# Designs tried in a protein design chat: VHH binders against q99177. Part 31

Target 1, 341 residues: q99177
Amino acid sequence: MKRGESQAPDAIFGQSRAFALSDSSVNPDVIEYLKSVRQEALRTNAISIKNHMNLQKRTRHKSSMYDDEDEGALKRHAISPSLIRLQRNVEIWVRWFNSVKATVLTNAYEFTGYEDETLDLLLLFLKNYLEDMPSKCTTVEKIISVLNQHSFPEKAEEKEENLQIDEEWAKNILVRLEKTKIDSVEDVKKVITEGDKHELVGYNQWFQYLINNEPQHTTFHEKITSKQLWVLIKYMSNTWIKEIHKKGRHYRRLQDWLFYILVHTPERVTAEYTSILRDLGKKCLELIQKKPVEAHENKITLPKEMAELNVEIPAAVENMTITELTVSVIAVNYGQKDLIE
Below, E stands for the ipSAE of ESMFold2; O stands for the ipSAE of OpenDDE; V2 stands for 0.75 times the mean of E and O plus 0.25 times the DockQ between their complexes.

## First folded at step 15 (VHH; framework vhh_7b18_3)

Design p1 (at its last look DockQ between E and O 0.04; V2 from the best seeds 0.00; counts 0 for: pae E 19.3 > 2, placed apart)
Fold by ESMFold2, look of step 15:
Structure p1 (fold): chain B 341 residues (1-341), chain A 129 residues (1-129)
Amino acid sequence: as target 1 above (341 residues)
Amino acid sequence: QVQLVETGGGLVQPGGSLRLSCAASGFTFSDYYMGWARQVPGKGLEWVSYISSGGSTEYQDSVKGRFTISRDNAKSTVYLQMNSLKPEDTAVYYCARGPTFIWSDEDLIRAYEEAFDYWGQGTQVTVSS
């Protein structure tokens, strides 16, 4: 049943995001207006087709095809070696995960902005990186030209000898610069200092972002909103968890992102959000039972930031896979224990 | 600015026909999957059809044989020809932009709402005697 506000499953939330900043010049007020017009049209037409007043609770998030899943999961819940393995290990795996979550949320770096001196160093390193590129398109040459107009203080030049550019950072900045009109050094500074919040819309942009960027705690502070987190969880459930489980082309990177998504998923969530997590847990369980031996050999690895925090994988959990961890966390931390019973 | 604008909705008798159009702008139309979904009161949003950049089509079972999706890349427009309309086809129909590639048709259908990133305002189709 639908609520009287005409809330729909994920598409309405995604639709509002689909119109936001798809063009860098789109006024946010225009996006809110388009959303409002669509909501009013839906409400008005629903009244002409169905009495909108006094509507009862309705389905929240699944398409009719998604809801037509057969009884395969029930057949797999019978005696299964993979399920028994989960039941035996879930408590120690989740205990370890909770300690890792606490360590990351407490100790990991959170970006709060660049000091002016640091920003000058970043500009200098970016300039040098771009100048060293063997082949430069017109856009890169324009960016170099803009950076050459900037006067770097002596302190920045002195510190260059002690520091090295992070090439992943530089490549990501360049991609963002190529998609922005750059006429001055202030435009470059703006790209560096502004988070890339709300500029990612839709599956393709998020997929490209994830495969090209390591997850970091600060990303969940600076770039990924709480609403976007839930979009990513749905992408995991519907598409990416299968690629992780079968060792698809990007499985290591997607595994790292899933780990961080779990770390940053709020402890208290609505019934709707709990249902989204449950769907991911069901998918993980289905995959584990479908290919149990091969999946278990794909042991979890630590993302780079967690290793830098001295997080370790103790012997008691070293054979755990990310898919096993995911269903275990959902079962224990989010009250979905029937998945593993 | 990416925009999708649906037209062609209206009131029609059972057994009748309508042709929906979706004018697209602000992106390279020919590179993208395009699709249609509908918001059925009380049943939520459901996918209807999609068409790949290369012209391959898929339909949900309830409309297969009655609806035809097509695209005109020169006009950046996707169409939905709806024949033999039934009262259960009554819904708001949305045009949507899909990805440039997919893992499989099964994955796209299962994750339709998440895989399509831009949606139109919708157009009402009402099938009633």
Scores: ipSAE 0.000, ipTM 0.151, lowest interface PAE 19.3, mean pLDDT 73
Fold by OpenDDE, look of step 15:
Structure p1 (fold): chain B 341 residues (1-341), chain A 129 residues (1-129)
Amino acid sequence: as target 1 above (341 residues)
Amino acid sequence: QVQLVETGGGLVQPGGSLRLSCAASGFTFSDYYMGWARQVPGKGLEWVSYISSGGSTEYQDSVKGRFTISRDNAKSTVYLQMNSLKPEDTAVYYCARGPTFIWSDEDLIRAYEEAFDYWGQGTQVTVSS
């Protein structure tokens, strides 16, 4: 068993070598993704270096490198119907998207704190969750003890039962609590109210989070860092987009997240980040081409929060898929028009 | 419902051996990392070892060469063979379900408590003369 030498993060990829890449449990698509990302990173860096080098040599040489006009077989590659569809609708779709983006960013709820009643319900949920744990460490016991000192309002249990709180929330809070000195219920409240500063680590944790939580504008501000956003985009590109396209078990939720990821992707991005987006776009395009538009049954749906904001799907966008939208947004908003040409 | 049940703990003399077992149910066992952690009363939880679905293993430095983690997917059971036990190994040992996928062992170690989401009731291991 080769001692997984703590290999220094790949200087180009910026990630440590995956211990689990040799494990049979690793999704082959993830492995392929990592390879592709590395290749893309190398390409991007090479281009960047070339651009830096070529900025020095921008003397006059018309480098005909684009002239590999292999004159030969203009095989009129019949533009795929899917591509034609993209070309025809891209402007309309992107316009709609931009409108939605503006709506979400302007009108979406920003978390300003919990009401006391809500906070009590969260505390109760947490208490119950911790009490039901099959194994409790000393820290958990302490937290339970602290929570037991809190006087919960009458009927809080009834309300809590009706409150759909994901266990993942409790898990995340617990992680934060474990890192904090907890001496009173007020300390617990503070941890709950100060936002989720905990960074999810790794593919599995993020996947679980996404499938168990609806995307919200506030989540992108409170929980998802800029760095993490791009991690999510990579995961989307590698694995989740395929699941969306094939209408896998979690395709609706993942679709919602993709939508929100796009909404919250910065308008101005570095060349490196552009490359990541381009990769996502290419993968979407590939999927679209493999399954002709006629076979697309996965129409775009609105995430819950967007619906609450009275976002509407116009007729011109009704038959659009999230993958088509993704390609369109990347092509137009991020200057990657060659994806649809 | 996910269940993890540890067995095999007990009192043993220094230099002795114990074999812990953890019977898992309520999930597709073969898809998950499994691990062992231990806790001394009044101290924090300490990871001991984990094993991937494919059988890759990792150990805390303090137990390397002495402990061996293994799994039987057909029985949905993970084992911890503990040899050359020391008084310092005295703790409650917990079986835990890990993730289905990790990027690095370092990340798993650093986020051990976050990465493992279900725990057993624990089994007491006491090493004493």
Scores: ipSAE 0.000, ipTM 0.216, lowest interface PAE 14.0, mean pLDDT 77
ESMFold2 (binder alone), look of step 15: mean pLDDT 87; pTM 0.877

Design p2 (at its last look DockQ between E and O 0.05; V2 from the best seeds 0.00; counts 0 for: pae E 18.8 > 2, placed apart)
Fold by ESMFold2, look of step 15:
Structure p2 (fold): chain B 341 residues (1-341), chain A 129 residues (1-129)
Amino acid sequence: as target 1 above (341 residues)
Amino acid sequence: QVQLVETGGGLVQPGGSLRLSCAASGFTFSDYYMGWARQVPGKGLEWVSYISSGGSTEYQDSVKGRFTISRDNAKSTVYLQMNSLKPEDTAVYYCARGPTYIWEDEDLIRAYEEAFDYWGQGTQVTVSS
């Protein structure tokens, strides 16, 4: 997708030439939103995948283990090279994964609030936007008066000229400010710090979000709830793992998201949640054995954030695929060893 | 693209009836769960009813016995017949497309907002004297 402007954006957002800098001085939600608007063209793929999932999911919901065994019966007499490869490597691969998980959970950026300098810049942009509005209700005038009481550092004014923040961000902040009693600049800072609560609903919105955004650790604390994590795992099992395995159009991005979903899956889960993980593991095993992808061709790659944390892929895991990692982690970390025995 | 268009809302006296319709397009309607949710002013979104691809129905307790969900797969339309309307039924009613498959009915109820992926623009139902 080359031009976000070729899409019909929401009427509330006037983003014909908006641009946001991708650095630490801007709100991550603003950056993610701008990326999503520019890449709306990917939504047609989500609809096609949903239709495929519909037929498969209904059958798999009622499918028994007998149906799966019949599908793979011809391979049962000779142990698959893919299964032997899993058995030989599972412990080393999972040990590496656990090290990566620890590094991400301990060292990756986690949004806890803006630095004062960044927050001052956002406040200044908001003030300038509100002052330039052609028509101001009494609430907007009150917010401006509150912002006028705040002393902006001279450096913030210099940086604001170098940065173009999307006006749509300011509009979204204003909507939330209108729902809140604002008596001081601290009230405005609180609203800005809490960010835009994008509520993603359903398969298609999640697919578009995943395709248009890199996974990051902070997203799993700020945007993705525990319930939503399990919904994403079900989408992986039902549809996305097949796209990854066949190297479909978005397989590298979906691979990165699967990696982060595994990292953020809790260590202690109920039997019901373990069953959900087991279903994903069974699907991975089916794909590896029934229609193998050459492991060397579809090797796991590190998501951008992991590479920035200096995570390394040692020689022992250099040829592993994400589908192999997924079944290995489920087998070892979640007590499902019979999957690979 | 997927499109859901609700009609049939309006103003009605307590005890009256309305029938909401939701015309669906852009997908194979007969394969999907379909449902209704409502946004009561000052409160969050709450589910009202859903109907499976096979015609099984479920209702929240506050509307059971008064509301009836149905579908016409030939017309790609889902309906909500609302009888014995009360002032507390005043809300914006949304038609929503659910999945083709669920693990358990409780999963859909617990995660209605997250399990339903396309929503209409809503139709206002106002029950007042």
Scores: ipSAE 0.000, ipTM 0.124, lowest interface PAE 18.8, mean pLDDT 73
Fold by OpenDDE, look of step 15:
Structure p2 (fold): chain B 341 residues (1-341), chain A 129 residues (1-129)
Amino acid sequence: as target 1 above (341 residues)
Amino acid sequence: QVQLVETGGGLVQPGGSLRLSCAASGFTFSDYYMGWARQVPGKGLEWVSYISSGGSTEYQDSVKGRFTISRDNAKSTVYLQMNSLKPEDTAVYYCARGPTYIWEDEDLIRAYEEAFDYWGQGTQVTVSS
C-alpha cells in the first residue's frame, strides 16, 4: 500500500495534487496544462498585486506639488473605440447572454436515458446489424448470442423499421462493446446507456471533434467533463479564438462551440479557473483592439440548437461579435471588470 | 500507434554542429505540424522550432539564424540542424507532433503546450568545452 504522499495542497489553488508531476504515468499533456494554469494563475496574481500597489502609489503622489510643466503629453491613452463600444454595450450583451444561458440550461434537451421500449429497439437494431455483418469475429458472435437471449417485444421489428437509426451508431457502439466484457444483455444496455465515454485526449482530437460536431447541451453533460471544459477553454484561448476572429475556415463552428462553452461555464469558479477565463478575456480584448473587425463583418450567429429553442438576436446585440461577448461575459459575470475599464 | 524517435544528440564543443532527426510512425506524417522543444533539467520546456505541413518554419529568438528545421515527408522524418552551438543550448531535445489545423504561426507557438500531443523520448545535447 504505497502511502500516497499527501502532497500538501497547493497554496495557490487550495487543491491537493491528484498526481505527482514526476510520475511517468502522467500524460505529458496534462503536466503541461497544469504548468500553464499555474503560470497563468501566477501572472494574474502578480497583476493584481501590481494593481493594488499602483493604486496605493497613486494615492500618495497626489500631494507633491511638483509643478514641473513637463508637457509630457498625458497621452490620454485614447480609449480605443473598441473599448468604448464594450463599455457602452457590456450590460446589454451580458443580459442577453444570461437570458440565452437560462434558456439553454432550462429548455434544452437533456438525455435522461432511453425508455425501455427505445432501448429494446436499439438492441434489436444492433442485433440485426451484427447478424448482417459478412464477417463476424468471436466477439461479435458473443454479442449476438447475448442479444438472442433477450426477449424482444412482438411489435419491435415493425417499430425498429421505422426508427431512423444510422449504421454509424451501430459501428460506434460495436467499438465500445468490443472493449467491454459483455456477458449479458444488461451489459450491452449499459454500454448503450452510458454514452460514448471515450475521453478525447489532446488538441487534435478535440479539434476534430469540434469541427465535425455541432455543439449541443447534451454533449456538455454526457461527454464533456468539468476538467475537459477547461481544457477546451484553454484551447479557445490559445488558438481557436484567433481563428474565429479572422474568420478562418472553421470559424463558424468554433464560434458556436465558444458560445456553448460560455453557456456551460459554471457561475462560480475557483481562482485558478478565473485566471483561465481572464486569459481568454484578455486575448479576446487584444484581438478586438489590434484588428477591429468592422462589427458588421463578424456578427454573432446562433448555434443550431439555440435557434431551435427560438433564441433570438435582438437589435442591440446584432452587431456583437463572439469575442466581444466573451470579454463582456468574463468581465461582468466573473468579476473581471478591469478588462473593459 | 504514434511513435517519435529522436536521434543525433551528443556532446559537442562550443561552435560545433549537430543534426537531430526524428523518425515518425503511426500517423500520416505529411498532415501534421512537427516541432522541436528542449528542456534543461529543473527548468521548463522551451519550444525551439516548428514546421508546418506546408513547410513554413518558425524559431525561437534564441536560436534564429543558428538552427534550421526541415522535414522529409517521404521518410516521415523531421530534422533540426543546429549550428554555432552554445553552452546554453545544452538540453534534452524532444520531437513533437503538432496539429493538423492551420493557423497563424504565433498561435502555434503560443499554444505549444496544448497543440502538440505526442512526444519523443528525447535526445541529449551537451555543448561543453
Scores: ipSAE 0.009, ipTM 0.284, lowest interface PAE 9.3, mean pLDDT 78
ESMFold2 (binder alone), look of step 15: mean pLDDT 83; pTM 0.836

Design p3 (at its last look DockQ between E and O 0.01; V2 from the best seeds 0.00; counts 0 for: pae O 13.8 > 2, placed apart)
Fold by ESMFold2, look of step 15:
Structure p3 (fold): chain B 341 residues (1-341), chain A 129 residues (1-129)
Amino acid sequence: as target 1 above (341 residues)
Amino acid sequence: QVQLVETGGGLVQPGGSLRLSCAASGFTFSDYYMGWARQVPGKGLEWVSYISSGGSTEYQDSVKGRFTISRDNAKSTVYLQMNSLKPEDTAVYYCARGPTQIWSDEDLIRAYEWAFDYWGQGTQVTVSS
C-alpha cells in the first residue's frame, strides 16, 4: 500500500532537518524514499579520496556559513592545526551526521506501542499473576476487581494459555500500579503503555548500565526519560568524553552511547539545555586542542545497530573522531558556532 | 530560518518550455551551491542540475542541452530554464541548498540526498498533449 503523497514535495524536509520527529511532522513519502536510496547515492568510492583532499582546500571559502559569528576568532589568539581541521570539515561532517540521524529515526518510526491483541495478553497475564499471589493487600484486590470487569476476547485467553510472560514484568507493573489511583481498566492500560522507564540513579549505576549494554534506538524511546538524557550529557561532559578521547577502558562502548545521545538530542532546546550542550562542546574543543588528532588511531566506528542499518562512513568523513563530530554538531545544529572560530 | 520557495510549474505540451524559479531566504545565498531535483511519478527523487557559487553548472545526462540552470545573487534566486520538454520530464521539481564546498561533481551527484540540506516544497511540471 502507498500513502498517496508521492507527488507532494517534502514540506517538512524543506522547513527543518528531519532529526526532531513525531509521526505527524515528517512526510511519509520522504521517509520511504530515504530508506530506499541506492548505495551508489549514499557512498563515496575510493577514487573520491583525492577529491576529499581538494574539498578540504576549498573549506577556507565557507565564511558565510557563520554570518553573525565572526567575532569569536579574536578571543582565540593561538589557532591550532586541530582547530583549523575542524573549521575546514565541520559542514561536511554535520551533513553526514544529519543523514545518519534521519536513517536511524526513520527506521524507528514503525514502532508505535502495543497492538490491541498484545495489550489484551498483557492484561490477562497481569490479572492471572495477581490472582495467584499468596498474600494480597487491598490495592491488589482493587486491581483484580477492576481487571475482572474487563471482557477479554476469546482469542486472547487462548493465546495466554500457551504463552510464558516474564513474571518480573508483572512485579514491576504492580509497583507502578500501586503509585496510581486505579478506578478502571483504562488506568491499568495507561500504566502498561507508558513503558518501563529506568529507575537508575547516580553516576555509578548509569556507568555500569552503559558499559554492560549497547545503545539501541528503542532504549531512548522506551527506557530513558528526557530528564535522564540530560543527566547522561552532563556525565559525558564531566567525565566520559575524556575517557573516549584518550581511548581509555570502555571507550568504544562510551563512544557508541555518545553517538546515540547526539542522535536523540531534541532539535529545539531551552537556554538551560543549550548551556549543557555548550559545556560538552567546550570540553570536546579543549581535548582536541590539548591532544591533536592522530589519524589512524582515532577514527570513529559505527555503533552496531547503525552498521546493521547499512549506514556507512564515506571517504569524505572517514578520519573524523567522535569528539570532533560532537563539537561540530553542537556548533552547527545548536547555534554554538563561536566554539569553532 | 532557511526557506526555499519554487514557482513556475504548470502544464505544457511536448516541445514546449517552462522556467522555474526558487526564491531563497535565511542564508547568504551567494556562498552556496544550489540545485534542482525531481520526483517522477512512481519513482524516487533524482538529481537534475546544480550550480556552484561561482556559476559553474552540471546537468544529468537526460537533460543536458535542454535545461539551463542559472542564479541571480542579487535576488537570491535560482532558475531552471526547461526547453524541448518531453513527457518523461513530468515530475515535481524541487530546489535545494547544497554545500559551500564540494568533494567532486561525481561525489556530490552520488550523495545529493544528504549533501543538499534544505529542500523547497516543490512545483509540478506536467508535459502532456
Scores: ipSAE 0.000, ipTM 0.348, lowest interface PAE 11.4, mean pLDDT 73
Fold by OpenDDE, look of step 15:
Structure p3 (fold): chain B 341 residues (1-341), chain A 129 residues (1-129)
Amino acid sequence: as target 1 above (341 residues)
Amino acid sequence: QVQLVETGGGLVQPGGSLRLSCAASGFTFSDYYMGWARQVPGKGLEWVSYISSGGSTEYQDSVKGRFTISRDNAKSTVYLQMNSLKPEDTAVYYCARGPTQIWSDEDLIRAYEWAFDYWGQGTQVTVSS
């Protein structure tokens, strides 16, 4: 029984997406990155276990390096209740996060491709979805025509009915199909199987992708390069975190992505990347301080994949917000403790 | 307190022109992107135009070449010059405050509603013959 093939059907596809990291279609750089992330996660867990043992002696090394000497007066700024909350819970939250991170990185499904049977079911689902569309453009009609030429296996309809495929999948695939010349069912299959090889460029493209797609571990291997990860972090820091905090229209989706971004952020980062994370942390902290009490209304929710991995939210983190988690993770895991002091 | 107050809306004939103004207060105006959006009753919000703190501008395709966004930082005011108005331009127009920082102005032009945090009360623009 090969360790890690979670037999749990992909919530989106109703099938276990198994792609092997050894798949030639996977960017080697992504694989290496993911391996690195896994290794770091394992180290962090090991350190966390060790730190529970060695928590006694860690002397206060004042890594004062970022002495922004703003000499302003020691105004005994009454520690904001929000900051007190962070200080009290940061260790618990980060511990939980690290556990979740480890779970995702070790147990998340790796997509190795679709079996022919599964692919046929996906095609059938797509066909039905497109046929049921109230308005069909010429492209959609063409795709339907192509799909109608495909010979579906007997009982495929019965199987398809039992397949839990998210309509969002169909929507996303349609977007890709619309961008691709489709002349045959093989072209459709290719679009389904080759993942979105299109490198997303720019804020708008990424935003659209995030709001229309659930975060998955596989996505970080297949679609998100190391460089792109940091771009996403910057976008989170500059714009999306506000949406999350305000509970905007897409706050849940963005929250899920932020969670996954954190999970897939390597622990060992350069000074430059640390600075980026620090900025994110600062922004989160600022938001928390502006609306400390109302933040409880934005309790963290688990992304779908995490739920499928049987990740649970313990009572100790039940009232935690993603913003609080973000600050906590950055403060503890990336040595930015001054953010919560 | 952040305040945005739109003015300049009204009734105009097709082909006519209007100039909307948005007076901003309660924040450092010059540091923020500003934008205009419009909404037809019963329809969703449609973005019209954005202007960066540096003065870079972006327009929706439907208004490109007809509308011009500008800002006066000294007056803390953003403007929308609307020329060659069409019946399809009939809507409530809203002024909105954008972010202080973005990776690129181009990225903001493709801005989403949630990128803006404060909105005015809106001003009605009606284009009818």
Scores: ipSAE 0.000, ipTM 0.207, lowest interface PAE 13.8, mean pLDDT 77
ESMFold2 (binder alone), look of step 15: mean pLDDT 83; pTM 0.835

Design p4 (at its last look DockQ between E and O 0.14; V2 from the best seeds 0.00; counts 0 for: pae E 16.6 > 2, placed apart)
Fold by OpenDDE, look of step 15:
Formats: sequence, structure tokens, C-alpha cells
Structure p4 (fold): chain B 341 residues (1-341), chain A 129 residues (1-129)
Amino acid sequence: as target 1 above (341 residues)
Amino acid sequence: QVQLVETGGGLVQPGGSLRLSCAASGFTFSDYYMGWARQVPGKGLEWVSYISSGGSTEYQDSVKGRFTISRDNAKSTVYLQMNSLKPEDTAVYYCARGPTLIWEDEDLIRAYEMAFDYWGQGTQVTVSS
């Protein structure tokens, strides 16, 4: 194992390891397990399934026995103060949210592609990177040849030097180029323009991305597929929402992302996806009920891009938490009103 | 570069004890959950134990009361003390790095089975008379 090669995320699992899965010494069962874990992460959380099954079993058993009419103790299930708050404010909060959603979706910057000038600079950077490689395979040579046929603008080199492009970008692009038939510069441009379709795979990769990047509308179009969005919602539901609620180290960033996730969640969803949202709502509600006072201290803040879009927090929303917002949105926009009843 | 190196495996008689160590490098060890998994010959990989950055622990039912996971942040090392070993414990044991999230409840610990991203090469544990 050559010590120095930054182990790129494994294509199968999307995470790095001390050994390569392609190594013949690796037990196939380990590979299968990793695949299984990945699949589970993408579909459902095992805990969620167990909890759902246990809840379903508990609810079925209670219905049969207590037909006994004991009239008396209408235990006035004292509606938790937190629930009362939700009930009173849900309409206002959701209205505000919908307004914000509309603003972001309408006015936020959408990446429509690289300008020709920028693209030329990227091509130049790539060319230089490839030319400086100590060892060049036939594919790299071909790409270089193709790039050499391109006429770069005057002073492009000067501009390229000023462009802070990470070599990691070139490496990633090269991987994509190697997988693509490249016959012309246009093919290279296409690979660059199609964006880094490198799908973040796995909990940790996504977590690292979220904590190190501000949410942007463009990210949801360029980097987050529909399927991945739901993976993120699951992660949020299973782990990150607790971090937010506890005001953990990354709670602000995660809160921002939750906000953007909600904004970019489709209005119309299947029953399956509704179930996922419902689970998120339930978890939020549970957290709110467990520590209502502490929750109120975690007021909603605007992500940077929203602030740039001149989104405002009205007085009626000022004391709202992201968890309250989440429950409210799920309850109203996705027909899960029973969560707040 | 992230590295995980397991040591401490070997042959032991039933009822014996072993202590596995996993030396970690290439990352801020104290920020991460760490865990152990094992693969029994002919079976799939199974999680054995997890430990949070804060020291919260979780165990597979089959090892509860017998195994103890611990960590030394100063040494960037996670340990698995295995007592009362059984033939059924024979497996390759793997060290794994988990997420950086801080959790306090068991549900989160269980959820992190899906969150481990780096794995060691493994160490063989054989329990035989």
C-alpha cells in the first residue's frame, strides 16, 4: 500500500478506509456489509424501523383491553405548553416560511453554467496541472492534446494565477474525464460544466460538508439529488436535530441546513416520503416537549444567503425555533396536522 | 492521512481475556466516536461496541458484561477489553472511526452504525481450547 496516496472515497461505500476494497485480501463479506450499511443509510434507519414496529405493536395491544368504560378520570391530558404554543403560532410561522421559500426559490442565485472566461481559466488550470504531472497515462496525454488545441484568451495565464483553484478540483475532474470519452475540448467543457457530480456518500461525508459549508440554493441544484435530499432529512431526523436542540458545537450550521432542506423539500411527496417527514416532525415535537424552556432559547437565525436576499424575521417569528418551524411546516404543508393536535 | 491500527489479538483459551488496542492517527481523535466490529468466519460483519467522544458506551447484547470499550484521548487510542472469552467470539476484530457529533442518548449511538467512515485492517482473535 503506497503510504502517501490520499485514499479517495471508496466508490462502493463512499468512505475512506485503511484498506482498499479492491484488495484481494479483503473479505468479500466486509464489502457486502459496507454495501448493506450504505443501503440502509440511504433507505431507512434501522432504529426508526424498530421504533416504528415497537410503536405499532404497542398501539395494537392497548386498543383491545381497555374497553372498560371507567368514566371517571378524564385525565385532562394537560396540553403541554409547548403544544399550545405550536397551535397558536403554526399558521403565522408557516405563512412566513412559505414566503421565505418563495423568495429563495425565485430570487436566489442559480448556477446556469460557467462564463466562457471562467471556463477558459478552468481549462487552463487543468492543462497546467496535467502537464505538470510526473507520470502521464495515455488518457492524460490525450486530454492534454485536446486542451492544447484550444485557443486560450490573452492574459489567461495571469488571470489563472490569481484564481484560487484547488488541485483537488483538478484531481476530481480528471477522474471524471477518465470515465468519459474525450475527443474535443467541448467534451472537457461538458465534464466541467456538468458539475462535480461526485455524490457525497455516507453520513460523515455529508456531515463534514454541512459543517464546513453554508447552505446555498445552488447547492441543492448542483450537488444534492432528490434522493440525497431525503438521505439528509433522515440524517437530520436521526442525529442532527438533537445536536441542534442541544446547541452542540455545530448547531447553528446544522440549523441553517435544516432550514434550507425544508425550503427545498418538494411540496408534493409520496406516502413514503411523507412518512419520513412525519418522523422528523415527531422527533422535533418530542424534543420540544422534553425541554421547552431550553428550546425557546434557540431562536431561529437566518442563513447568510437568506439575509442577502433581505429576508426578515418578523416579531411574530422572532422567538420561533427551527424545531418548531419544522414541526409546523410538516404539520401544515404536508398534511400532518395531528402532530400539533 | 487517517490511519487505524489494531493490535492485541491472538489465541486464547475459553474464559481467557484479551485487550485490543487501536492506535489512531491523522485526525483529531478526541472529536470522534470510535467503535469495534467483528467478523466471524463465514458470517457477516457485526458491530461490537461504540464509544462517544464524551465516553458514552454501547455494546452488542452478546458481549454485554464481558467486553469493555474505553479510550485514551491523549494517546489517540481506543481499547476493547474482552473478558470471559468464548469460542463464539472468534473473529477478526476491526476498529472504526465514527462521526464527530455529540450525542447523549442510546438511539443516536445505534444510529451511528451507519456513520463509521474509516476502518482498520483488523486483528484476529481466536478462542480455542
Scores: ipSAE 0.039, ipTM 0.271, lowest interface PAE 4.5, mean pLDDT 77
Fold by ESMFold2, look of step 15:
Structure p4 (fold): chain B 341 residues (1-341), chain A 129 residues (1-129)
Amino acid sequence: as target 1 above (341 residues)
Amino acid sequence: QVQLVETGGGLVQPGGSLRLSCAASGFTFSDYYMGWARQVPGKGLEWVSYISSGGSTEYQDSVKGRFTISRDNAKSTVYLQMNSLKPEDTAVYYCARGPTLIWEDEDLIRAYEMAFDYWGQGTQVTVSS
């Protein structure tokens, strides 16, 4: 078949398998196994959907079979101890979280949004930094020349002395400037206002990034776009929240990332995005209800950066887990209260 | 390049034991599922066992209670302890690298956990008198 075999890469999996599929040194039985597993993965996804539908119908039929035996009986409305604990604490946990979120975002936005006046100050700081460098390559000299063509307001020069912009910011900007052709000040402005354009893509790249890097507020403005934030929330719902709850290998690091994701989730979101949050909340609730309250020993700790903001966990909330906080925030802050009622 | 090297195969009598080792290189071992499969003479390849990055294990029904998979992340090595060996365990055993952490639902997790992408050269295990 010409059309099915002439298209590469494989559209279904989207990954190169050249080592496994085209290397003549590879055991042919292994190649056939990989093809079989690939086809079973595709069929299992369809079978899993069918099995869930059949299980739902079986459960409804089984419940209907016993309807007469349970008529009028309300003794079966028992609520799990884990859910009661959640209901009792949700208000204090969310109140504390909202205060932390406000603290982080208030400090963060002081350096993130750039008015035209602020851009002029940043450009002036960058120009002065580059001019003071002891050795300058040709690209640095070109950038200085471009910046010298820009007319700075005299008020910008006075305000630049009042800004606390560090040299690490300028070094980072210079690295990005060296990777692009700079012909005008507008090109420099684009680099300053854009985050790192080399985006991480796919589950494995994001997982490796998260486990190898401590979360910082600046990551959510330099590396993570709004759309990528929602991809991370989907990964949390599908995979990482289970690993956090079970104290898997990377649970502490993933917990820190989840906390920052919650902090940086917008307060007003579309119905589509609300549905993504609801799925995460449902997963958290499912995990919480699987264990007795006494088995919930994965108490929250804060990312290191929070200590620099003098954020503490008060005694009243020291016993919560990140999974409990997550469903609480989703229920209260995003209108999903039926999850905990 | 990813490399998997199996050792520890051999001839053993029924009821005996063997321990297979698989030395891994060329990737961050601790982030991947690892597993064992076997090729029984005259039959297709079948999975035997796997172990997640976090240490969770699964076994084919025919080997449950007799085989134990384990891993040593510091040595980038996965092991298969095979006890109470039977003639039907005679096969070429392959070490294989599975996926990184992917967890959607139970049925899909099982499918993804079986998606091995790199394989060793295999080691012969023969159970006979």
Scores: ipSAE 0.000, ipTM 0.203, lowest interface PAE 16.6, mean pLDDT 70
ESMFold2 (binder alone), look of step 15: mean pLDDT 81; pTM 0.811

